# Designs tried in a protein design chat: VHH binders against Protein Syd (syd). Part 7

Target 1, 183 residues: Protein Syd (syd), of Idiomarina loihiensis (q5qw09)
Amino acid sequence: MKTLEESIDALMTRYKENVPVRYTEYVEEWNSPIYGTVIDENTVEWTPCRQPEALNFDDLESALEMSFHQSIKTLFGRWYAGDLALDYQGHTISLLQTQSAEDGERLLENITGHILMKRRLKQPETVFIGLGSEDDGLLVTIDNQSGAVGLEWVGKEQHDVLSDSLAAWLDNCQPQVETDKNS

## First folded at step 1 (VHH)

Design F1 (framework vhh_7uia_1)
Fold by ESMFold2-Fast, scan of step 1:
Structure F1 (fold): chain B 183 residues (1-183), chain A 121 residues (1-121)
Amino acid sequence: as target 1 above (183 residues)
Amino acid sequence: QLQLVETGGGLVKPGGSLRLSCVVSGFTFSSYAMAWVRQAPGKELEWVSSISGSGGSTYYEDSVKGRFTISTDNAKNTLYLQMSSLKPEDTAVYYCAKRGYSYGRLPFDYWGQGTQVTVSS
């Protein structure tokens, strides 16, 4: 099959083609290269672009005395983009992306808190990569040891495994598109 | 229950005016940004205008600046789009949308049934 990089790139291409008007959180101070037309104080149109320097996990790995699964580093190091609204087998999921180097730093801080929580609860370490769109606290996560993609609630272990790998899962995700009432 | 009900569309001649209304229920109106988006026959969705939850900031697509005005009446839980100097190119179904929740969700996560605006002859 495709490499993970190819799967990520193919998804981004499908997303751009099927969601021609894309909106995301607007943080003026980030001066993100993805920003286009400003819609309101919190919303901006965006286009994806490649990260010139991949988000670096080295310092965090050293501080936490761990290694992140390569799929996590590849996912968050490849594109600057708004979060992607996706459908996966009837599930509505928002796949997290970073908009800028500053947003990447925010993400690493959030990942730190999540890992420390998992350790305190004596649960397997996971990293969130997305959110369930309908329910607060429902996370799409990657198991750090196996690379398996699954669903978990904040503070709980994965209760559903969606795919054995990120690449396979992304290949089966589709962009959320508006469907006319006369579909 | 969250509901958005758009009204005010219809058939109008070029140069005419219409006011679209969107009555909102099921959430606190003034705490959420609202938008109008449209879809012309055979074309993709196009954002038209937005207003902040405070009502302090408004934004417009370039082709409608000076012709359309977005506003809210918080006491009536109603969003308006006043359209003037209408052109055949404004023919579309117009949808009212609210801002979504944070945490990587779609910025506009609910759309009503829409209201048809036809500018012809």
Scores: ipSAE 0.007, ipTM 0.253, lowest interface PAE 9.5, mean pLDDT 82

Design F10 (framework vhh_7uia_1)
Fold by ESMFold2-Fast, scan of step 1:
Structure F10 (fold): chain B 183 residues (1-183), chain A 121 residues (1-121)
Amino acid sequence: as target 1 above (183 residues)
Amino acid sequence: QLQLVETGGGLVKPGGSLRLSCVVSGFTFSDYAMAWVRQAPGKELEWVSSISGSGGKTYYEDSVKGRFTISTDNAKNTLYLQMSSLKPEDTAVYYCAVGRYLPKSYYFDYWGQGTQVTVSS
């Protein structure tokens, strides 16, 4: 049985093999270990790096009086990387990653706002993990209760379930041949 | 603590103008992208306009370009939406929001209470 960690690592290996030059948003003050050659004030080449200390969800779980699904914590706690441009069944998806501990804190703030929005709308809690590049406002999300990976529009409930597990979904994702510095 | 308070909505006739304000507290504008989003009766949530905290770069939904202007007053920690040439289809509750990404982000993280705009004769 392949673990989620194994699926994440396999995807990162495939990404490095198929995308030899990788670009991401450059934020100098994050002092990110992934940064290589700086291209301009907004763009830098990067190489993935394991997080020495996994992003910690404990304080946020306490503040929101909830527990995040383990797959969400594993995904965002394993690698520092630029967002991954992926192909899933002919659709382009940008899989979100964090570049540094500081970027991780920013992600937690954004997750907080999303959860509060879902609560205000009386919808099941989900966490976004990716963006649809062909359809503005389309999110790839994990249902916090079940761990199911699905699609939802901003402000709407998950309308399509792509996989019952993050590991299985990642195993079916492939790196995009072309990289876009603004993706 | 983050707080967003929208004001400035109301009833206006077609062709009229309104200025919406969003007073922000608990964070610094320059650290976040700010946006206006709206929801018309019985319709989906719709992104209207965004402004970056850095450099003040602005973005607009196609149907409001040339009619709406987004701006900030950093000294007052306030986001504005100046609306002109209002149309009945602009009728909606307007929300102030904070987002991660510009210009592609309709995924805004924090919401105020909203302010109702009604365009009717």
Scores: ipSAE 0.012, ipTM 0.260, lowest interface PAE 8.3, mean pLDDT 82

Design F2 (framework vhh_7uia_1)
Fold by ESMFold2-Fast, scan of step 1:
Structure F2 (fold): chain B 183 residues (1-183), chain A 122 residues (1-122)
Amino acid sequence: as target 1 above (183 residues)
Amino acid sequence: QLQLVETGGGLVKPGGSLRLSCVVSGFTFSRYAMAWVRQAPGKELEWVSSISSSGGSTYYEDSVKGRFTISTDNAKNTLYLQMSSLKPEDTAVYYCARGSKWLTYYSPFDYWGQGTQVTVSS
C-alpha cells in the first residue's frame, strides 16, 4: 500500500545503501546541490537531495495543450540525483534523474521534443523516464493516458508493457552493484 | 566553459556537396545527443538531423533524408554533416546544437554555436 512518493523514496534509500560511492557526469555550470568530491572535469561523486521546489510542468502543459500523467510529475519533481543504474528482471536500465533546477528545465525541453515527435508520427503520447543500457534509443516510457510503464524505441510505439503503474515497476527494480552479473 | 564551433560553410552550386564540422569543448561529447539545425532567411528555425549520444542512431528531417549524413568522431570531439545533392532550398545558417543528455529526434536544444552560412546558388 505504498504511494508513488513512498516507492520513489524507498528506491533512493536502497540505491544509497547498495551503491555507497556514486559517480555522475559533472556539469560545473549547474552548481548542483548533489555534487560532492569532484574526481575530474567530467566526473563527480554525488548524494541525492530533495527538490526544495518541485519541477513545475504548468507552462509546458499550457504550451502543449495537455496534462501530464501525475506519476511523471511526481517522479521528476521529487529528487535531485544522478541517473540510477537499475536491474529490472535481468535487464540494465538507467532511470533518468535531474541534478539541478537547470537540468530540470533541460528535461522539460527534451520532453517537449519527444511529445512533438509522437504527435507528428500520430502515435500515443509517452514520456521517457529511462534508457536501455546498450542503446540510448531504447527508452523506458510512461504512456501519458494510462500511466503504464513500457519499452519503446525512439520514434516507435511501446512494444512491451512492463507494469500498469510506475510505483509497482519501481518496487521491482533493484540497484545495480559493481559485481552485478546482469549488466 | 561550453563551446561549439561550426566550420565548412560556403557557396556551392545546386547538386554540389559540402561537409560541415562542429568542434565541441567543455562537456563530455559522447554523453549528449547532438544535432544540426538551420535557419533560412526570413524563415523559422528548422531541425535537420540528430545523432544519439552513443552515435548508433541517426535521425533526419524528411526533406534531407538520403542526401545528408550526420556522424561523429569522438576522438576529435567533432560532429559532422555531410551534405550532397544540395538544393537552393538548403540555403541557411547551419547551427551545431547540443541536445540534452537523453536522445530525442526533436529535442529543443540548450546550447548552440555561432552558425556557418551555406549558400546554394548558381
Scores: ipSAE 0.034, ipTM 0.356, lowest interface PAE 5.1, mean pLDDT 83

Design F3 (framework vhh_7uia_1)
Fold by ESMFold2-Fast, scan of step 1:
Structure F3 (fold): chain B 183 residues (1-183), chain A 121 residues (1-121)
Amino acid sequence: as target 1 above (183 residues)
Amino acid sequence: QLQLVETGGGLVKPGGSLRLSCVVSGFTFSNYAMAWVRQAPGKELEWVSSISYSGGSTYYEDSVKGRFTISTDNAKNTLYLQMSSLKPEDTAVYYCAKPRSSGYYRTFDYWGQGTQVTVSS
């Protein structure tokens, strides 16, 4: 059995091995430690690196009067990376990552808005961790109470539960390998 | 500057029709999924409809299926909600959902004052 940290690290290793040249959005003012060769004003090659100080959820937890599921904090506190293009059982998804401490703060602002909307809609609190690559209205989310990974549409409850845990779900995700046909 | 402007609301009788519009500026409209959310007097926010960035996928709350149609006009940078066979329970302020400027573009926030739809005899 792997820990969540081991599953995250194994996925990042598989991603580097299967996607040897990786591109992400270039935001010059972030001075991200992952940035390598700049391709153009909006595109940069990247290599993942560990966060020297994990993204801190303490202030947000206090402000929202809640505790985030540990899996969410572990996922977003471990690596700086570009978003990971993954295949899960024939579905293409983009697993969200942060590129810098500043990008992490922007993520926390987005999570705040999402939680407040879930509360107003009287729905279980979830946190998005990924986006459907074919339709960005489709979210991959973690149920904050159970830690279950599922699919939901913006403004709706989870309609499909993919796994009881983030670690198990990540172990079943594979890097999306582009072919010449997709060029 | 990022801006969403909702228009097209008004007073209409049961069985009537209205078309809501949301004019988007300050970002590339065709790159984002968009949604309509409503709030009836004294009630919680309710998701109504969503459309993918390509316009190829649309989704509706069960009570509005077959009566409402969501669409986009990328050339006009505008999101629409065509409402038909309106019922008194459709009375609400309707909001166009926007991505947050300071976070990931795919997450949504609500913008402006909305547009009031009142369905009464």
Scores: ipSAE 0.007, ipTM 0.192, lowest interface PAE 9.7, mean pLDDT 80

Design F4 (framework vhh_7uia_1)
Fold by ESMFold2-Fast, scan of step 1:
Parts: C-alpha cells; sequence; structure tokens
Structure F4 (fold): chain B 183 residues (1-183), chain A 123 residues (1-123)
C-alpha cells in the first residue's frame, strides 16, 4: 500500500473477510457503533466503523510537550474496532484498537503513563500499538522519532526493529485464521 | 491509594548478597507487572528487572542477568529482588514500580513508585 491510510484500510478489509465472526469485550456504557450481537455480559460481536472525529492528541501533546509521530495518530484515529489478532512471520500479535471515543480517552491515559516511564528511564520515547499474544510484557511499539516499528519489553528499549514504517509492517501482517495454541 | 514501600537495602561488601522487598497495597497484586529501577549517584535511572502480572515472565538488564532474581509472593503482596555477587557498580537507590496492563492496553503509572531503598556496595 502507498499510504498508511490505505494500508490500514486494506488490513481492516482483509480482517473482515478472513474473520467473518469477530468478538470483543463488551462495555455497555461505551455505546460503541461497532457493537452487533451481544453474546453475554462481557462479549459482543463487532464490525469496524470509521471514526467520525479522529481521536485528538492535541491536549496530550501540549501536556507532555511533545509531538506524536503521525503514524501513531493515524492508526488510532481512523477506525473503531476490536483488537486485531494478526500473524506476523509466525508470531501472534494483538494489534490494539479503540472501540469508542471513551475507549480512546483510556488509550491516551495509558500512553501518558508509558511516555512518563520512558522519560524517567532516559529511554527513547515509544508508543505501544500491539501486544505479544503469549506475554503482554512483550510490546509492539513505534519509535516516536523515526516511526520505526519494533519489539520491546516493558521497561526496556526496542531490541528488534521489524520495519522502518507502520504501513510496511501492516502490509506484511495477516489476519489470524488458525488457533495454533489449541490445535 | 496505591502505595509501594521498599526495604532491604544496606551496606554490603563486594560479592555479598541482599534481598530487596517492595510491599504493595491498594490494588490486586497479581493483575500488575512489576519492575525494579535504580539510580546510582550522579547517573541516570536504569531499569533493572521486570516480572509479568502472572509471574510467568521475567526480564533483566544484561549487567544483572544471572546475579539478580526478581520474584513475587502474591499472598504477601510483595515484590522481591534477590541480589547476589554484588559489585560496587550496583550501588544505587532502588525503586519499585508497577506496570499496569489494561484489558486492551498496557498502563504505566509512575505515581505508584515508592520512596526507594539505598544499596551501597563497598569494602
Amino acid sequence: as target 1 above (183 residues)
Amino acid sequence: QLQLVETGGGLVKPGGSLRLSCVVSGFTFSKYAMAWVRQAPGKELEWVSSISGSGGSTYYEDSVKGRFTISTDNAKNTLYLQMSSLKPEDTAVYYCATLRFGTSYPSHAFDIWGQGTQVTVSS
């Protein structure tokens, strides 16, 4: 894909086509536009929906005296969706998404904590965008200065760079259609 | 409401051992990843070790790997750092921090860092 927006949209299309029944955490109070059939108190079927107003990073950028890399703002400002279970080169990754404007505010609070941790540790600022499925201590992150996608452990610098850009990394991710852990 | 209290520091000779403890109150201990961070005199903060909320995964700075062991006791809401083969370079104030993982996102809260405990390694 040529642009990050095109890569995100293509991934969402592939995900919808390859994972025809999608489940996510149900939070009734969010009144999320993605919610379809409620399965139980904690589980709901979902369909992705474009954010009518992109998640706004302006106040957080002012408070932290920084600018977030555009790829981070584009990723989290484009779609409401459940987290995407993806395969990347044989590894299962949960790509984080927001379900509603309220969930977006929760994400911004969590990003704030992460940035403050990186600053106190004198490490380059990163923003998490995904979790390793077997261990949530392993993060997929974007380096805020370069936009590089990499792996880092909570509290440590990126130890592996997966791609120079989010768009290229997303183009190499596939929806997870197999349950390797349970097969 | 969240409180972290570090203890166990002290003066020790090179090659000695100490066990640091961090007593946690105000939250369900096993839901949070925990970390030890240190600051040596005149140096920057250095991450030392982390343990996942489940206790199944541990991570260490290369300089302490094999010498330090991080562990938790969920019944006591306590995080430990067992330090062995201590070196003068390990002299620092040691802090514990909790690293929260939300349902969809990690959450890191510096407000729950404790006061620290001083470790001095000298002959």
Scores: ipSAE 0.015, ipTM 0.307, lowest interface PAE 7.5, mean pLDDT 82

Design F5 (framework vhh_7uia_1)
Fold by ESMFold2-Fast, scan of step 1:
Structure F5 (fold): chain B 183 residues (1-183), chain A 123 residues (1-123)
Amino acid sequence: as target 1 above (183 residues)
Amino acid sequence: QLQLVETGGGLVKPGGSLRLSCVVSGFTFSTYAMAWVRQAPGKELEWVSSISRSGGSTYYEDSVKGRFTISTDNAKNTLYLQMSSLKPEDTAVYYCAAKGTYWSGPYRGMDVWGQGTQVTVSS
């Protein structure tokens, strides 16, 4: 049995081995430690690195009067990386990552918007962790109460549960051989 | 608790003025770019104006440019919309929104809305 940390690290290792040239959005102001060769104004080669300090959810948890599922904090607190293009049982998924501390703060803003929308719609709170690469508004999410990984459309409840845990789901994901310029 | 509370709406005659206020509580105000969006009856949400996180940049929808002014008071965690030369077509519920700045992923620019304040411009 792997810990979630081990599953995340194994996926990152598989990704580096199977996708030898990786591209992501270049934001010069972030001075990200993952940045390698700059290709143009908007594109940079990247290599993942561990976050020296894990992305902090404390202020957001206090503001929203909630606790995020530990799997969400572990996923977004472990690596700086470009988004990972993955294959899960024939589905193309982009697994979201942060590139820098600044990018992490921007992610927390988007998570805030998502949680408040779920509350307004009176739906169970989830957190997006990825997106379907070719379907507008299809999200891979974690149910905040259970930690279950599932699919949902923006503004809708999870309609499909893919796995009871993030670690198990990640262990069944494979790097996509074709990597687009944005992920 | 994170809250956005709008005030300042009301009934006004064409050519009149109103100032909307939005008090943000429960989170660091300077963390958010802020916006005003509106919804007229039977219409979609329409972006009206935005102000950057630093307060140094402002942006306006063309129909309100020169008539509306967006501003912030970071010490008071308050966003303002000063509206002048109001027209009947400005009639709408006005929402204070905290704007996401992350452009990649499913919620590019997704905004967090307050409860709204009604503005009615009638002759």
Scores: ipSAE 0.006, ipTM 0.205, lowest interface PAE 9.3, mean pLDDT 81

Design F6 (framework vhh_7uia_1)
Fold by ESMFold2-Fast, scan of step 1:
Structure F6 (fold): chain B 183 residues (1-183), chain A 120 residues (1-120)
Amino acid sequence: as target 1 above (183 residues)
Amino acid sequence: QLQLVETGGGLVKPGGSLRLSCVVSGFTFSSYGMAWVRQAPGKELEWVSSISGSGGRTYYEDSVKGRFTISTDNAKNTLYLQMSSLKPEDTAVYYCARYPYTKSGSLDYWGQGTQVTVSS
């Protein structure tokens, strides 16, 4: 059984091995350490690197009067990377990553909006970690109370629990090796 | 900057109907989910309805289900909220919003808001 850190690192290694050329959004002003060959004004090749200082959730936890599940903090505090295109049991999923400290701040703002929306809908608090590439509005989320990984639609509670832990779920994800099948 | 411009608010009597419109610019409409949220005087923001970028999936808050219809016209980059059987409880400023779930989006991609007042 791997630790969550080991599962994250193993996935990143598998991703590099199976997706030898990786592309992501190019934002020159971020001076991201992941940036390699610039393809055009909006696209750059990337290589993952460890965050020298993990994304900090302390201020957000204080503002929202909550504690985020440790798995969420570990996932978003470990690597700078482009989003990972993954296959999981019939789902094509984009696993969110941050490219820079500035991108991390954008992610925290988006997480804030999501938490406030869940509270207004009187639903259990979740945090999105991925997007369903095949279906608009399909999210991969972590239940903040339990750490369970599941699928939910925008504005709805989790309708499917994929795994009791992020580590186990990541160990069952496969890098998407072809990007032009069915265009 | 991205722009969301709302129109269609106004005064209406209980049982009446009103159509809100939100014209978006600066992004491709079909690439993002959209939402209507509202804020009644002295109350917190309340999510009202959402629609997927493809227009294929719609979601509604229970109190408006069956009375409100969310739709898009992708060719016009316009989001609509058709409101029927309006109640005094629907009185609020209505905002057009882009989904806050993408890390490339920010919470400031809200419309200017349009006031809907339901009273006799």
Scores: ipSAE 0.016, ipTM 0.311, lowest interface PAE 6.6, mean pLDDT 82

Design F7 (framework vhh_7uia_1)
Fold by ESMFold2-Fast, scan of step 1:
Structure F7 (fold): chain B 183 residues (1-183), chain A 123 residues (1-123)
Amino acid sequence: as target 1 above (183 residues)
Amino acid sequence: QLQLVETGGGLVKPGGSLRLSCVVSGFTFSHYAMAWVRQAPGKELEWVSSISWSGGSTYYEDSVKGRFTISTDNAKNTLYLQMSSLKPEDTAVYYCAKDIRTYSGSRPHFDYWGQGTQVTVSS
């Protein structure tokens, strides 16, 4: 029985072990602690590191008059990393991560847009945590009320529940073993 | 505070033109890929066009290629969609969208926001 923090850490360890050379989008202005060898103007090798100060949701919660599910805050407050390419039951999923404090600010702005969209559509509030790599507009989301992990299309309600908790879902994800970044 | 306001929609006849605008506030415009997404009555959301955060790359859904042009004015923090040779099938609510993360590909995954702007093409 793992805590969510233990599940996240175990996944990051598995990812480092199974994906020895990792690439991500290079944003020079973010001066990210994860950046290693720069490959070109858009691509950099990376190594994960713990966030010295966890991404803070307090101001956003106040502005939106809501509370985010703790699993969302824990996921996005623990590591600086590139997005993780994962396999879940034969599906390719990109699990979103932040690269820096600046990228964290950007993520909070994107989450704000998503919440405002859900409210306009009168749908239950969810927060995206990943992308379906082969399917345009397919999101992996957490239901903000229950913490359930599921699939939804942009602009639609969650249509499939994958797991009752983020920790359990992460424990069933495996790193997609890659030789190189997708061309 | 994030705010997105789409304007410029309206009623036009087939073959007509419209220019949509999206005014963005609350974030650094140059750090994000931006897009236009539309939803026709009773249909799914459809990606229309995207522009890289540098403005150096533009991408279009096949049905709008050659008819629509996406552009940005970073000084005004504004995204535009110039629409020409409009067809009845272009009738939809058009939304300004930001990528969940910076994306240089032609099919980014977006959350969309703003109230949208209605485009109706009928004769």
Scores: ipSAE 0.013, ipTM 0.317, lowest interface PAE 8.0, mean pLDDT 82

Design F8 (framework vhh_7uia_1)
Fold by ESMFold2-Fast, scan of step 1:
Structure F8 (fold): chain B 183 residues (1-183), chain A 123 residues (1-123)
Amino acid sequence: as target 1 above (183 residues)
Amino acid sequence: QLQLVETGGGLVKPGGSLRLSCVVSGFTFSSYWMAWVRQAPGKELEWVSSISGSGGSTYYEDSVKGRFTISTDNAKNTLYLQMSSLKPEDTAVYYCARHTPRYGSSFKAMDYWGQGTQVTVSS
């Protein structure tokens, strides 16, 4: 039985082992702690590192008069990393990550907009944690009340539940690995 | 507090025109890419158009090219969508949205949405 923290760390370890060279968009002025070798003006190699101080949700919770599910705070408070390209049951999913403290603040702004949209539509509050890589507007989300991981289209309610918990879902995700042209 | 307010929707006949407006507050408008997305009844959200914070770059979904024009007035923190030659298939709730800064130039990664405005194209 793993804790959520153990599941997150195990996934990051699997990702590093199966995707030994990782690329992300290079923005020089961000001075991201994950940046390694710069490939060109738009591309940089990255390596994950632990957040020295976990992303803090307190001010946002106060402003929105809510409490975020602990799994959301744990996921976004643990690592600085590039987004993870994952395979889940044959589907490609990009699991969102933050690259710095400043990027964490941008994520909180993104989350604020999503929560306000859900409230205006009178839908249960969810928080996006990933994107379906093949379909515009398909989100992987966590239901804020239950912690269930599921799929929803932007502007619609969660239509599929993939797992009752984030930890269990992450344990079933695999890094998306390039294959040779002959295999 | 972040806020996007869409207006300008309504009932229009095929071949008609409408202008949608989105007034934004709570962030520096010119620092973000802005988008229009729409949702027809029973369908997923469809990205329609995006514009850069400077207003210098615009992109359109193929089905609306030549018929719709996206623009901004940064002094008024307002995003516009001028729609012409409207078709019944353009019937949808239209939302303005902000692009997330973290996804770089990807106009398909949207993070802040307005409440939407209904556009109905019928005779």
Scores: ipSAE 0.012, ipTM 0.287, lowest interface PAE 8.3, mean pLDDT 82

Design F9 (framework vhh_7uia_1)
Fold by ESMFold2-Fast, scan of step 1:
Structure F9 (fold): chain B 183 residues (1-183), chain A 126 residues (1-126)
Amino acid sequence: as target 1 above (183 residues)
Amino acid sequence: QLQLVETGGGLVKPGGSLRLSCVVSGRTFSSYAMAWVRQAPGKELEWVSSISGSGGYTYYEDSVKGRFTISTDNAKNTLYLQMSSLKPEDTAVYYCAASYKTRVYSPTGEGYFDYWGQGTQVTVSS
């Protein structure tokens, strides 16, 4: 049994080992500690680093009158990184990460919009943590009450439960290794 | 830096149609969830419609469903809003907006966008 922190760290290590050159969107204004060689105005090489101070959910919890599941706060409070391209049982998933404190605040605003949508639709509150790369509008989400990791379409309830914990789900994810897309 | 430029607004009679265009320059267009947000004189900003970064998933505010269609042309870096059966209540400045790194935008309108255009005026009157 790994802790969630151990599972996140192990995944980041696997990602660095299997994806030795990593690219992400370049936002000069974020002054991100992960940025290495700038490729062009939109693209930069990156290396992950630990957040010196974990992304704080306190103000958002107060504003939304809720508590986020601890797994969500742990996932988004641990590393600055580019989004991780992962393979989970044949699905290509982009696991969301933040690049800076400013990017973290931007993510919290996006999460706010999602929670308000779930409330308007009278659905259980979930938080997206990843995006399906192949299927438009497909989200990987955490059920805020149970911590279960599942798949849901934007505007709909979780339709498939992948794991009862984020740690177990991450342990079964593998870095997506790039292949020659032109062959 | 991302720049958004809206065109296509104007004066139209009730029941008429207009197509708004938003040309995006700077960063990769398909990386953004895009939206149309409007502001009527003396009113709050009102979210109208959103489209995912891939262009396959669309959302509409209830008052415009069946009358408005949001779409993208990724090859032209352009977002469109086709408006039909226009009503006086649709009179507003229409803004193109983009949310970086998100493929999901809440239809509640309480989220925020990273980038906004200058707006284009739509006036529906007889």
Scores: ipSAE 0.059, ipTM 0.434, lowest interface PAE 5.6, mean pLDDT 83

## First folded at step 4 (VHH)

Design G11 (from A8 with R99S F101W S102R; framework vhh_8pnl_2)
Fold by ESMFold2-Fast, scan of step 4:
Structure G11 (fold): chain B 183 residues (1-183), chain A 123 residues (1-123)
Amino acid sequence: as target 1 above (183 residues)
Amino acid sequence: QGQLVESGGGLVQPGGSLRLSCADAGFTFSKYAMAWYRQAPGKERELVARISSGGSTNYADFVKGRFTISRDNAKSTLYLQMNSLKPEDTAMYYCAVSSYWRGYTSPDAFDVWGQGTRVTVSA
């Protein structure tokens, strides 16, 4: 009986435990609170931290004349983190995370384009939350009306529903981790 | 400020070819999804072709088999090879890039646009 917040926090804890050294793209100008040791001009070690103020969707909701499903706002308003490499029942997924307040604003701009595309194509509105790692065009999305988590191709409707809720889906996701069998 | 500069447009006869270039000296060019759009007088901008950071391409039906989008990340340059040009291809051509540094970039979410390069196809 976990809340979505508890499921998100549990996943982040599992991720830290199973992926003790985490790398992400280094963008010096972002001055992200998650940045640890810089490895090179493009790579930095990261550690997640709570957003002191949750990413605000109010202006975007007003501009698009809609309300985002609460699960979307909760997911993107809770942690600053690098993207999470996950396995869900044989699906290889990159779960998107924001790394700073400025990165959150860039995410909102891209969500805007996605919603406008769905409207132009007369498709149900969804919001991307992750990428299928096998193909550049495969998205993990949340149906904005139902909160269902599914797979869709860019420009197409959800073709596979993975879970009825984000919380349930996250509870069944596992961090991608390599095991070393050497002595 | 980062800028996109298109070049390579011009006047050609039907059936001719042009190669458009879009230059961006930005350090992280390879991390952006890039697109070519066009706009004819009195029409809205329409997507011609898109290329992801990983090199996956998408084309509008009206250019499939005639146009090829490509990128050279070492040169921070986007290209559009245009073959078998038709009078209907006459337009101002724009390149675009999203400022989103990772994840998916929606086809309708490009943040940075160039000034355009003119293509005229006439007899």
Scores: ipSAE 0.272, ipTM 0.641, lowest interface PAE 2.0, mean pLDDT 84

